VH-VL binders against o27280. Designs and how they scored, part 268

Target 1, 266 residues: o27280
Amino acid sequence: MDSMNVPEVLEIKRIVEESESVKTFIFSWDFRREVRPGQFVMVWDFRDEKPMSVSLIDPVRSEIGISIRRVGEFTDRVHGLSEGDLLGIRGPYGRGFELMGRDILLVGGGIGMAPLAALADEATARGMRVDALVAARTADELLFLDRLEAAGVNISTCTDDGSCGFKGFAHERLLTLEENHDMAAVCGPEPMMFQVMRILDERDVPAQLSLERYMKCAVGICGQCCLDDTGFRVCAEGPVFWSQELSRVREFGRYRRDPAGRRVPW
Short names: E, the ipSAE of ESMFold2; O, the ipSAE of OpenDDE; V2, 0.75 times the mean of E and O plus 0.25 times the DockQ between their complexes.

## First folded at step 11 (VH-VL)

Design Kb1 (framework fv_marstacimab; at its last look DockQ between E and O 0.64; V2 from the best seeds 0.63)
Fold by OpenDDE, look of step 11:
Structure Kb1 (fold): chain C 266 residues (1-266), chain A 118 residues (1-118), chain B 112 residues (1-112)
Amino acid sequence: as target 1 above (266 residues)
Amino acid sequence: EVQLLESGGGLVQPGGSLRLSCAASGFTFRSYSMSWVRQAPGKGLEWVSAISGSGGRTYYADSVKGRFTISRDNSKNTLYLQMNSLRAEDTAVYYCARHDWYGSFDYWGQGTMVTVSS
Amino acid sequence: QSVLTQPPSVSGAPGQRVTISCTGSSSNIGAGWDVHWYQQLPGTAPKLLIYENTNRPSGVPDRFSGSKSGTSASLAITGLQAEDEADYYCQSYDSSLSGSKVFGGGTKLTVL
């Protein structure tokens, strides 16, 4: 077993309050272990383990950030932690985003902005122009706006209730924005991603999308994250997929498998 | 630095034709939609035509539809406007303008004057 | 005849606040399309002043602000200065005109 598969016990260096339900946990990181935007790590609180996207990659400060939304018992426990407390981290795993061209579009919904924020940092560091459509249910759920703005990202916001920016869904807002990009990266609720992908395909904009599935092993062995028909393992072949790949995945935008293997509609 | 430079303007008789060019530099030309906007002497701005980055989609104001053709050569970073069946009311300064992400025109050329007169 | 209606002229003294209105309809501003504003100094090409209703491009002073409500938009200029004397245009998109970008008729701002 590779050393990367053994959780490393790390001290929480800082905690950033992103929103009422989202916190970013900062860790010291040895960058001899390379990590890319779009990859995930397994977070272990010594009781349970969950996959989490890397939302910050800072080689200068030798830090990574993991953004976690409070959604259940595991995340409740993690959100109760303080700076100086310990977590187990193993990884990174999965296929991350690829950058190409000079102009990139980011479309994110809710916690889906986590990996995209990391991608934005890399893209801007490479001198790319970055536009980001940031969507959420309400204004207080919009993530990383200050961080993105500070990085020089052009931002468009979208909220279901219209409390900030465009009133409506991300794909609806996207239709009102110009087609000025070489590629797109998308992450958020799967129904959102599905609609966004269709629009991007119609616009002939190459797109990468990050899928979320139930993961257990993170190493492509257990099959819990296997997509129907294709056999793609989200933890191994993903979580980042090209739109052409997802076009082959029947369940995409329609349903997912729960821990028991049952179909759960979106 | 983003630069747009229009050329091809001049004097033409009614019913005549003229082809305008806009040379672009300082950005990835193919990634941006472009428009022509004109301004008659002492008058306001009027959108004339737009073309998508790839050139696959074109749009025209009703006032020029069927007479004007917008095109682009991305290998030359150049935008064109072929104007046929010109009328006196087409007399204007023609600006080349870049679309930003939000649909505004964030960069403009200095314009080229087109005069249609007998 | 412009799809978006602006007052032909406004004036103000230095230091004052002036407002330029842009009235649209249900097919443009009222349909949810964003409004942009341009400043055109005498003898020059237009310059983007406000984009997406309220945002200022880099280099535009915070004296300039935009707002949008219903079928109308407004440009406000506070602390009016002599160099603000120019023509101002609002711009949006109209879905009823086969997907046309549309301008207001323009407003001449005179600084007294």
Scores: ipSAE 0.561, ipTM 0.838, lowest interface PAE 0.9, mean pLDDT 94
Fold by ESMFold2, look of step 11:
Structure Kb1 (fold): chain C 266 residues (1-266), chain A 118 residues (1-118), chain B 112 residues (1-112)
Amino acid sequence: as target 1 above (266 residues)
Amino acid sequence: EVQLLESGGGLVQPGGSLRLSCAASGFTFRSYSMSWVRQAPGKGLEWVSAISGSGGRTYYADSVKGRFTISRDNSKNTLYLQMNSLRAEDTAVYYCARHDWYGSFDYWGQGTMVTVSS
Amino acid sequence: QSVLTQPPSVSGAPGQRVTISCTGSSSNIGAGWDVHWYQQLPGTAPKLLIYENTNRPSGVPDRFSGSKSGTSASLAITGLQAEDEADYYCQSYDSSLSGSKVFGGGTKLTVL
């Protein structure tokens, strides 16, 4: 049975430097605890615990990979660890992505490419055609390009500063690409996801989007991850939602919440 | 190997009709938008018409709108172009072309010649 | 009357570098639409040479390269070879023409 409130202490098997700010930490994993792309784990460094999406799911080698961007004190400490060091992991939690059809579009912004890289592996293994729009602020922050290319994924890039690929936002690039997809999976900054969702809705493409909210318990009890107006809990009913579910959510694309629960504009 | 094979070209009189076919193989046909592109003798390439993978959306150049109809049969992996009210300026080699995600034509057939003359 | 303007011809000696321009407008290249390039050898169908402005399909030598800036694009060919003698077309999308794909008028490359 999965440990809901007590992390399992695991050894870091390997560390991959994805960029100056992003590392992937690889652990041995017992896949009797199934993991699906889009689910998350809570990572504990023996002081704090934060939710992280998995980026690698390899049941054949019994490995899981977790990609972590350096953004503050917790992630600075984790980035300072070495192979052989220990981290606590509890989970997985949440609803993952559901694949349908034969042609999938992935739209990822920054670290949001992490769960999409895992989904791309599953989609290509099923023989799906995978098209991925990979977005970042600058070229050095584009993630997983070599891995996606090796998997046979068709890639288009965009950067805010134009240092690689299309100069501009992901939704602007999407308007200039062909539309033949059975579904889409989207993960990244919420303003990007909102704009991409609007385009996909107008194109009648079923879309799933992965949201982030403040989390404490990860099992739906504390209420910290709730969305206004619906009572959806990101840790229990999400983090992956269908676009139709999100179209009813007042706060999506409008604001986020800080750790104290206060509304903060996007 | 991706293959596109056009057929149905020939000699027709002005005002006549002709139906072109393009047999596709080596890829999942329904996943790709397709176009017809033509080239008049001694002239450049001119896009004629496009159709989405499902067949739900069709597009036409102004020069053929109302006279030509693009269609596809995904169960037979075949693209069609019905050409009505043909004019001398429709004389060209007609190519079947596949779209990639980026909006390019990544595979072309060898073309079929349509000659419209008295 | 091509929406995209190309020089009608260019020439070069073997081993030289040549460039072929493709000039559009604010309704096509200038609106962010990609430019693609095709090579058409005499008596043959066109073949994709460059897609998404700069990318080469598998099997296209790296002596072919593309670029895009503002409302214009360029195809560069280095180490010119006799087999490069062909017609070259740029292609994009124009939103002002009821939203249609558009080709340049073509450029005949002569290897001297």
Scores: ipSAE 0.688, ipTM 0.859, lowest interface PAE 1.3, mean pLDDT 90
ESMFold2 (binder alone), look of step 11: mean pLDDT 93; pTM 0.946

Design Kb2 (framework fv_marstacimab; at its last look DockQ between E and O 0.90; V2 from the best seeds 0.66)
Fold by ESMFold2, look of step 11:
Structure Kb2 (fold): chain C 266 residues (1-266), chain A 118 residues (1-118), chain B 112 residues (1-112)
Amino acid sequence: as target 1 above (266 residues)
Amino acid sequence: EVQLLESGGGLVQPGGSLRLSCAASGFTFRSYSMSWVRQAPGKGLEWVSKISGSGGRTYYADSVKGRFTISRDNSKNTLYLQMNSLRAEDTAVYYCARHDWYGSFDYWGQGTMVTVSS
Amino acid sequence: QSVLTQPPSVSGAPGQRVTISCTGSSSNIGAGYDVHWYQQLPGTAPKLLIYENTNRPSGVPDRFSGSKSGTSASLAITGLQAEDEADYYCQSYDSSLSGSKVFGGGTKLTVL
């Protein structure tokens, strides 16, 4: 197995506090290992490892950023680290986003904005028009707004509680916005992605959606990231799928699997 | 710099036809929905018609359905409004307007006057 | 008459604050559609003043502000100046009028 399958121990170069619950950890990175928006890495804290979104890809400064939300014991431990502390990183893994056309819609919920922020940087660098619908439960959980604005992205926000922007769900807001896009990229809670996918399909907008599943090997061997209906391995054939591919997947939008492989409702 | 310039207005008899044009520059024309909005003398703004960036979807106010046809030529960066079976009530300044993503009209032309009178 | 209701006129002295209301229904503003505002100076085309309820495009002074609540929206102008004398229109989208953009009837602002 090549060096991608064994964690490389890297020093945390910088930490950006994106919100109360989300931090971006920045590492030096040798871009002989190329990284694409939508790919992920496995982060090892010397006890456990978890897949994490790459949110910053900067070949000029030789840096990547990995955004991590506090959601449990592993992420609590990682959030307690400081600049200079060590983490194991293996990857990148998975299939990233493909850009097409000149007009792209991004729809992100919560931490799902992380890979979309990286994609927005690439899209704007190509001269694309980027419209981003950024969703969260509350205003304090909206991610990357300043970064997106500085990049020239057109932003619309929605929050479940109405504290910022449209009060309601991302798919409800999407119905009120103009439809002139060549493609869309979607990442967030799976129920949100399912509803957004249906709208985009009806509008004939090609869409790519990034799925989250439990992973152990990240190279397609252990079977923990498989989807029920197709046998797709999220770590190998995904995490980014075209909406057409996902239309064949019964579990999409209905349930997920925990670390033991058991079905868990969204 | 975004610019929209309407032309083709004039005096026409009831039942007649007229074709308006709007020349667009300073932006990627095909990426934006476009509308015609009219304003009768001394009256408020009235939306007339909308066309998607590709030209594949068109929409009309009830007052003009079946009589007006919106179209665009993305190779010439030009929006059109074909007006048939004109009525006195169609007398107005006709504005060409660009849509933003949020559903506002972010840029307007200076308008062209259409007068329907005997 | 118009789907969105605005007062026909408002007035204020230089330096004062004025507000212009825009009242809709559950099929437009109340359904979550944004409200946009336009200024039309005498003899000129309309100009976008406020988009997405509260946002100002570049070049619009910060003394213009917008708000939305329930089925209604409001445009506020502080530090009123003679050059603000114009017609003001609110605009939204109405789901009951298939594909239709809707304007308010307009409000003539007179600076005394």
Scores: ipSAE 0.648, ipTM 0.821, lowest interface PAE 1.3, mean pLDDT 89
Fold by OpenDDE, look of step 11:
Structure Kb2 (fold): chain C 266 residues (1-266), chain A 118 residues (1-118), chain B 112 residues (1-112)
Amino acid sequence: as target 1 above (266 residues)
Amino acid sequence: EVQLLESGGGLVQPGGSLRLSCAASGFTFRSYSMSWVRQAPGKGLEWVSKISGSGGRTYYADSVKGRFTISRDNSKNTLYLQMNSLRAEDTAVYYCARHDWYGSFDYWGQGTMVTVSS
Amino acid sequence: QSVLTQPPSVSGAPGQRVTISCTGSSSNIGAGYDVHWYQQLPGTAPKLLIYENTNRPSGVPDRFSGSKSGTSASLAITGLQAEDEADYYCQSYDSSLSGSKVFGGGTKLTVL
């Protein structure tokens, strides 16, 4: 077994409070182990283990950031941690985003902005023009706005309740924006991604989308994250997929498998 | 600095044709949708036509559909408007304008005058 | 005639507050499309004044503000100055006109 599959116990270097429910945990990272935006790591709190997207990649400071939304027992425990505390990290895993062209569109919803924030940093560092549609239920749930702005990203916001920016869903806002992009990267609630993908396809904008599934092994063995019909394993062939790939995935935007393997509609 | 410079305007008889050009500089031309907007003497602004950055999508006002053709040469950083079957009501200053991501016109040329008269 | 309706003219004295309305419909402003505003000084090309309903481009004074509600938008100018005398246009998108950009009829602002 590759050494990358053994959790490395790392000290939380810094904690950034992104919102009421989201924190970014910063770790020192040895960049001899490459990490790409869109890849994930398995976070181990010595009781349980969960996949989390990498939201910050900083080779200059030799740091990575992992953004975690408080949604259950595991994340409750993690959110109770302080700087200096320890977590186990193994990875990175999965296929990350591929940048192409000069102009990139990012469409993110909620915690889905985590991997896109990392991608934004890379894209801007490469001199690309980055437009980001940031969606959330409410204004206080919009993530990484200051960070994106500081990186030179053009931002459009969308909230379900209209408390900030466009009132409505991301796909609705997208229809009101110009379509001058070479590629798009999308991450968020799957129903959102489904609608956004359709629009991007109609606009002939190549799109990559990051899927979320129940994930256990992260190494393509257990099959818990296997997509119906295609056999795609989100942890191995994903989590980033091209729109053409997802067009073959019947369950995309419709349902997922829970830990028991039952179909659960979105 | 972003610059847009229109040319090609002039006097033309009804039923005639004219081709306008807009030379763009100071930005990555292909990354922006472009429009023509016209203004008849003493009148308001009227959107005429839009073309996407790649040139793959074009849009026209009903008043010019079938008569005007918008195009662009991204290798020359130039926007064009081919105007056929010109009418008196087409008399106007024609502006070249750049779209930002939000759909507003963030930069305008100084315009070129088109006069359709017998 | 114009898809978006503006008052033909407004006036105010220096230092006063004036507002210019832009009334649309369910196919444009009411459909959630953004409203942009332009200032056109006499003998010049239009200039972007407000974008995306409320945002000011660099160089535009904070005396200028935009708002949007329902099927209408409004441009407010506080501390009116002589140099504000110009034509003002609202602009949006209309889904019923084959994806057309649409302008208001324009408003002539006179500073008394």
Scores: ipSAE 0.523, ipTM 0.817, lowest interface PAE 0.9, mean pLDDT 94
ESMFold2 (binder alone), look of step 11: mean pLDDT 92; pTM 0.941

Design Kb3 (framework fv_marstacimab; at its last look DockQ between E and O 0.54; V2 from the best seeds 0.60)
Fold by OpenDDE, look of step 11:
Structure Kb3 (fold): chain C 266 residues (1-266), chain A 118 residues (1-118), chain B 112 residues (1-112)
Amino acid sequence: as target 1 above (266 residues)
Amino acid sequence: EVQLLESGGGLVQPGGSLRLSCAASGFTFRSYSMSWVRQAPGKGLEWVSAITGSGGRTYYADSVKGRFTISRDNSKNTLYLQMNSLRAEDTAVYYCARHDWYGSFDYWGQGTMVTVSS
Amino acid sequence: QSVLTQPPSVSGAPGQRVTISCTGSSSNIGAGYDVHWYQQLPGTAPKLLIYENTNRPSGVPDRFSGSKSGTSASLAITGLQAEDEADYYCQSYDSSLSGSKVFGGGTKLTVL
């Protein structure tokens, strides 16, 4: 068994309150184990285990950050933790984002901004121009704005209720923005990603999108995250996919499988 | 540093033709939409034409539609404006301008003067 | 004649606050399209001053501010300085003109 598959018990170094429902947990990380934006780790609270995207990669401070939204029992327990408490981390897993060109567009919704924030740091460090469309239901759910701004990212915001920025959905805001990018990275609610992908395809902008599916093993064995028809395993072939790959995935933007394997519409 | 340099302006008779060029440097030219904006002497700014980064889409003001053609050569980092059937009212300084992400013009050239006169 | 209407001129003394209005319609500003502002010093090309209604590009002093409401936008200049003497243009998008970008008629600001 590869050592990467054994959870390493790590101390929570810091906790950043991103929003009312999102916290970023900072850990010391040995960067001999490489991690890329878009990859995920399995977080173990000694009772249950869930996949979480890496939202911070800091080789200088030898730290990583994992942003977690409070959505259920597992995340409730994790959100109850304090600095100095322990979590098990194994990984990283999956295919991360690739960077190309000089100008990159990031489109993120809600917690989907987590992997994109990490990508933004890498892109800006490489001297790329980064534009980020940050979407949320309400203003208080917009994530990483200060962090992105500090990194030199140009930000456009949109909210469902219009409490900040453009009133509407991400794809609607995108239609009002100029086409000035060599590639795009997208992560958020799947209906959002579906619409955004269509627009990007029409604009002939190469796009990568990060999918979320129910995952158990994270190593491509159990098949719980297998996409219909294609057989793509989100944990192995993804979670980052090119738009051309997703165009072959019938269920994309339409439904997902729940833990019981039942179709759940978006 | 972003630079835009217009050329090709001059004196032309009514009904004549002229081709303007804008040489771009300091950025990934193909990634940006570009516009021509003109300003008649002592008058305000008037948007003339726009072209997307790939050149796949072009847009024209009603005042120049059917007479002017915007194009670009991304291999040469150059924007063009072919002006046909020129009229006296086309007399202006012509600026090339880069579109930013929000749809504003974040960089402008210094302009080239076009004079249409008998 | 311009799609966006600006006052032809405004004036103020050094240190004062001046505002320049930009009035549009339901097909441009009122349709939710953003407004941008440009400063044109005498004998020079225009310069982006405000983008997306309220944002300042790097290098633009914070005494310049923009706002948008309904079918109108406004540029405010506080602490007016002699070097602010220039022409100012608002710009937006109009869906009724075959998807055209449109400018205001411009406002000449004189510093007394």
Scores: ipSAE 0.586, ipTM 0.848, lowest interface PAE 0.9, mean pLDDT 94
Fold by ESMFold2, look of step 11:
Structure Kb3 (fold): chain C 266 residues (1-266), chain A 118 residues (1-118), chain B 112 residues (1-112)
Amino acid sequence: as target 1 above (266 residues)
Amino acid sequence: EVQLLESGGGLVQPGGSLRLSCAASGFTFRSYSMSWVRQAPGKGLEWVSAITGSGGRTYYADSVKGRFTISRDNSKNTLYLQMNSLRAEDTAVYYCARHDWYGSFDYWGQGTMVTVSS
Amino acid sequence: QSVLTQPPSVSGAPGQRVTISCTGSSSNIGAGYDVHWYQQLPGTAPKLLIYENTNRPSGVPDRFSGSKSGTSASLAITGLQAEDEADYYCQSYDSSLSGSKVFGGGTKLTVL
């Protein structure tokens, strides 16, 4: 049994406060366990275990970063930890993003920017032109702007309340921007991703979207992360899907599932 | 250094045809939408036509639709404007302009003069 | 009559602040499309001065600034200098049936 299926207990090396509600926890990492943008890890606080996105992949410093939004009991406890405290990490799991071409568009909403920040680092290191639309409810919730700027990413922002950048939703801003991209990568609230996918399809831009669903096993056994129409398991066949894979999924953008598997409106 | 160099302007009679070229250098040409923008003597700027980086979509002002054709050759880093059925009101300096992601024209050529007269 | 309306001229003394308005509609500025500004010195091609409503390209001094509100935009020039005498154009996108890039009619700035 390798470390992918059993949590490895790691010390928190550094904590970065990305916003009032988001922290990035940085760990030393042995890159014999390869990690790609768009994959996730299961984070164990010795009580509960939850999937979290990898936001930093730094083989040179032998570090990974895991960005966690405070949204409930588990994440409140993790946010209370300090440098030197311990967390269990298992993974990585799932299918990551595939880069193609020379020009990439990133569209991220809220914490969805986490895997896209890692992808932006890889894309810029390859010499790609990277344009990023970064969305949030408020200016204080826009993530990774300084990091993206330092990497040479062209940024446009939007906020629901208009406190920074375009006032409105990501898909509304996207309609007002020019599109000369070989591909797009999208991650954020599922209703946002549905609307963005529709626009990208109309523009003939191949898109990869990272989905979030309730997970327990992370290896595809329990069925809790299934999509309605296809039997796709987010933890095994995703979390990153091509837009054509999602075009047949009627649940996408319309419903989510509770821990019991019941449909709940977005 | 980004450079855009227009050529192909000149004197032409009404009803005639002319083809403008714009040679691009100093940037990855295929990654950018391009426009033609014209300015009649003593008048303001008028957008004429645009083409996406791949060449897959083209756009025209109503004043030129059906008479002008924008195109590009990405292997030669060259933008073109084929102008047919020319009219006196087409007399202008024609600029080649590059789009940025935000929809501005961030680089311009120095223009080429087209004069339509009998 | 341009889709975007600018005053035909404005003037100011050296050192003053002047503003140039750009008035659009619900199909352009009011629909959320950005406003960009260009300076055209006599006998030269236009030069990008402000993009995405408020941003300056490198090399443009911070005494030039842009703003947008509702269906209108403004270019402000502080510390007016003789070399600022030029034509100024706003530009946006209009989403009406045919959709197009649109310029204002231009504003001649005269430094008195």
Scores: ipSAE 0.664, ipTM 0.833, lowest interface PAE 1.3, mean pLDDT 89
ESMFold2 (binder alone), look of step 11: mean pLDDT 93; pTM 0.946

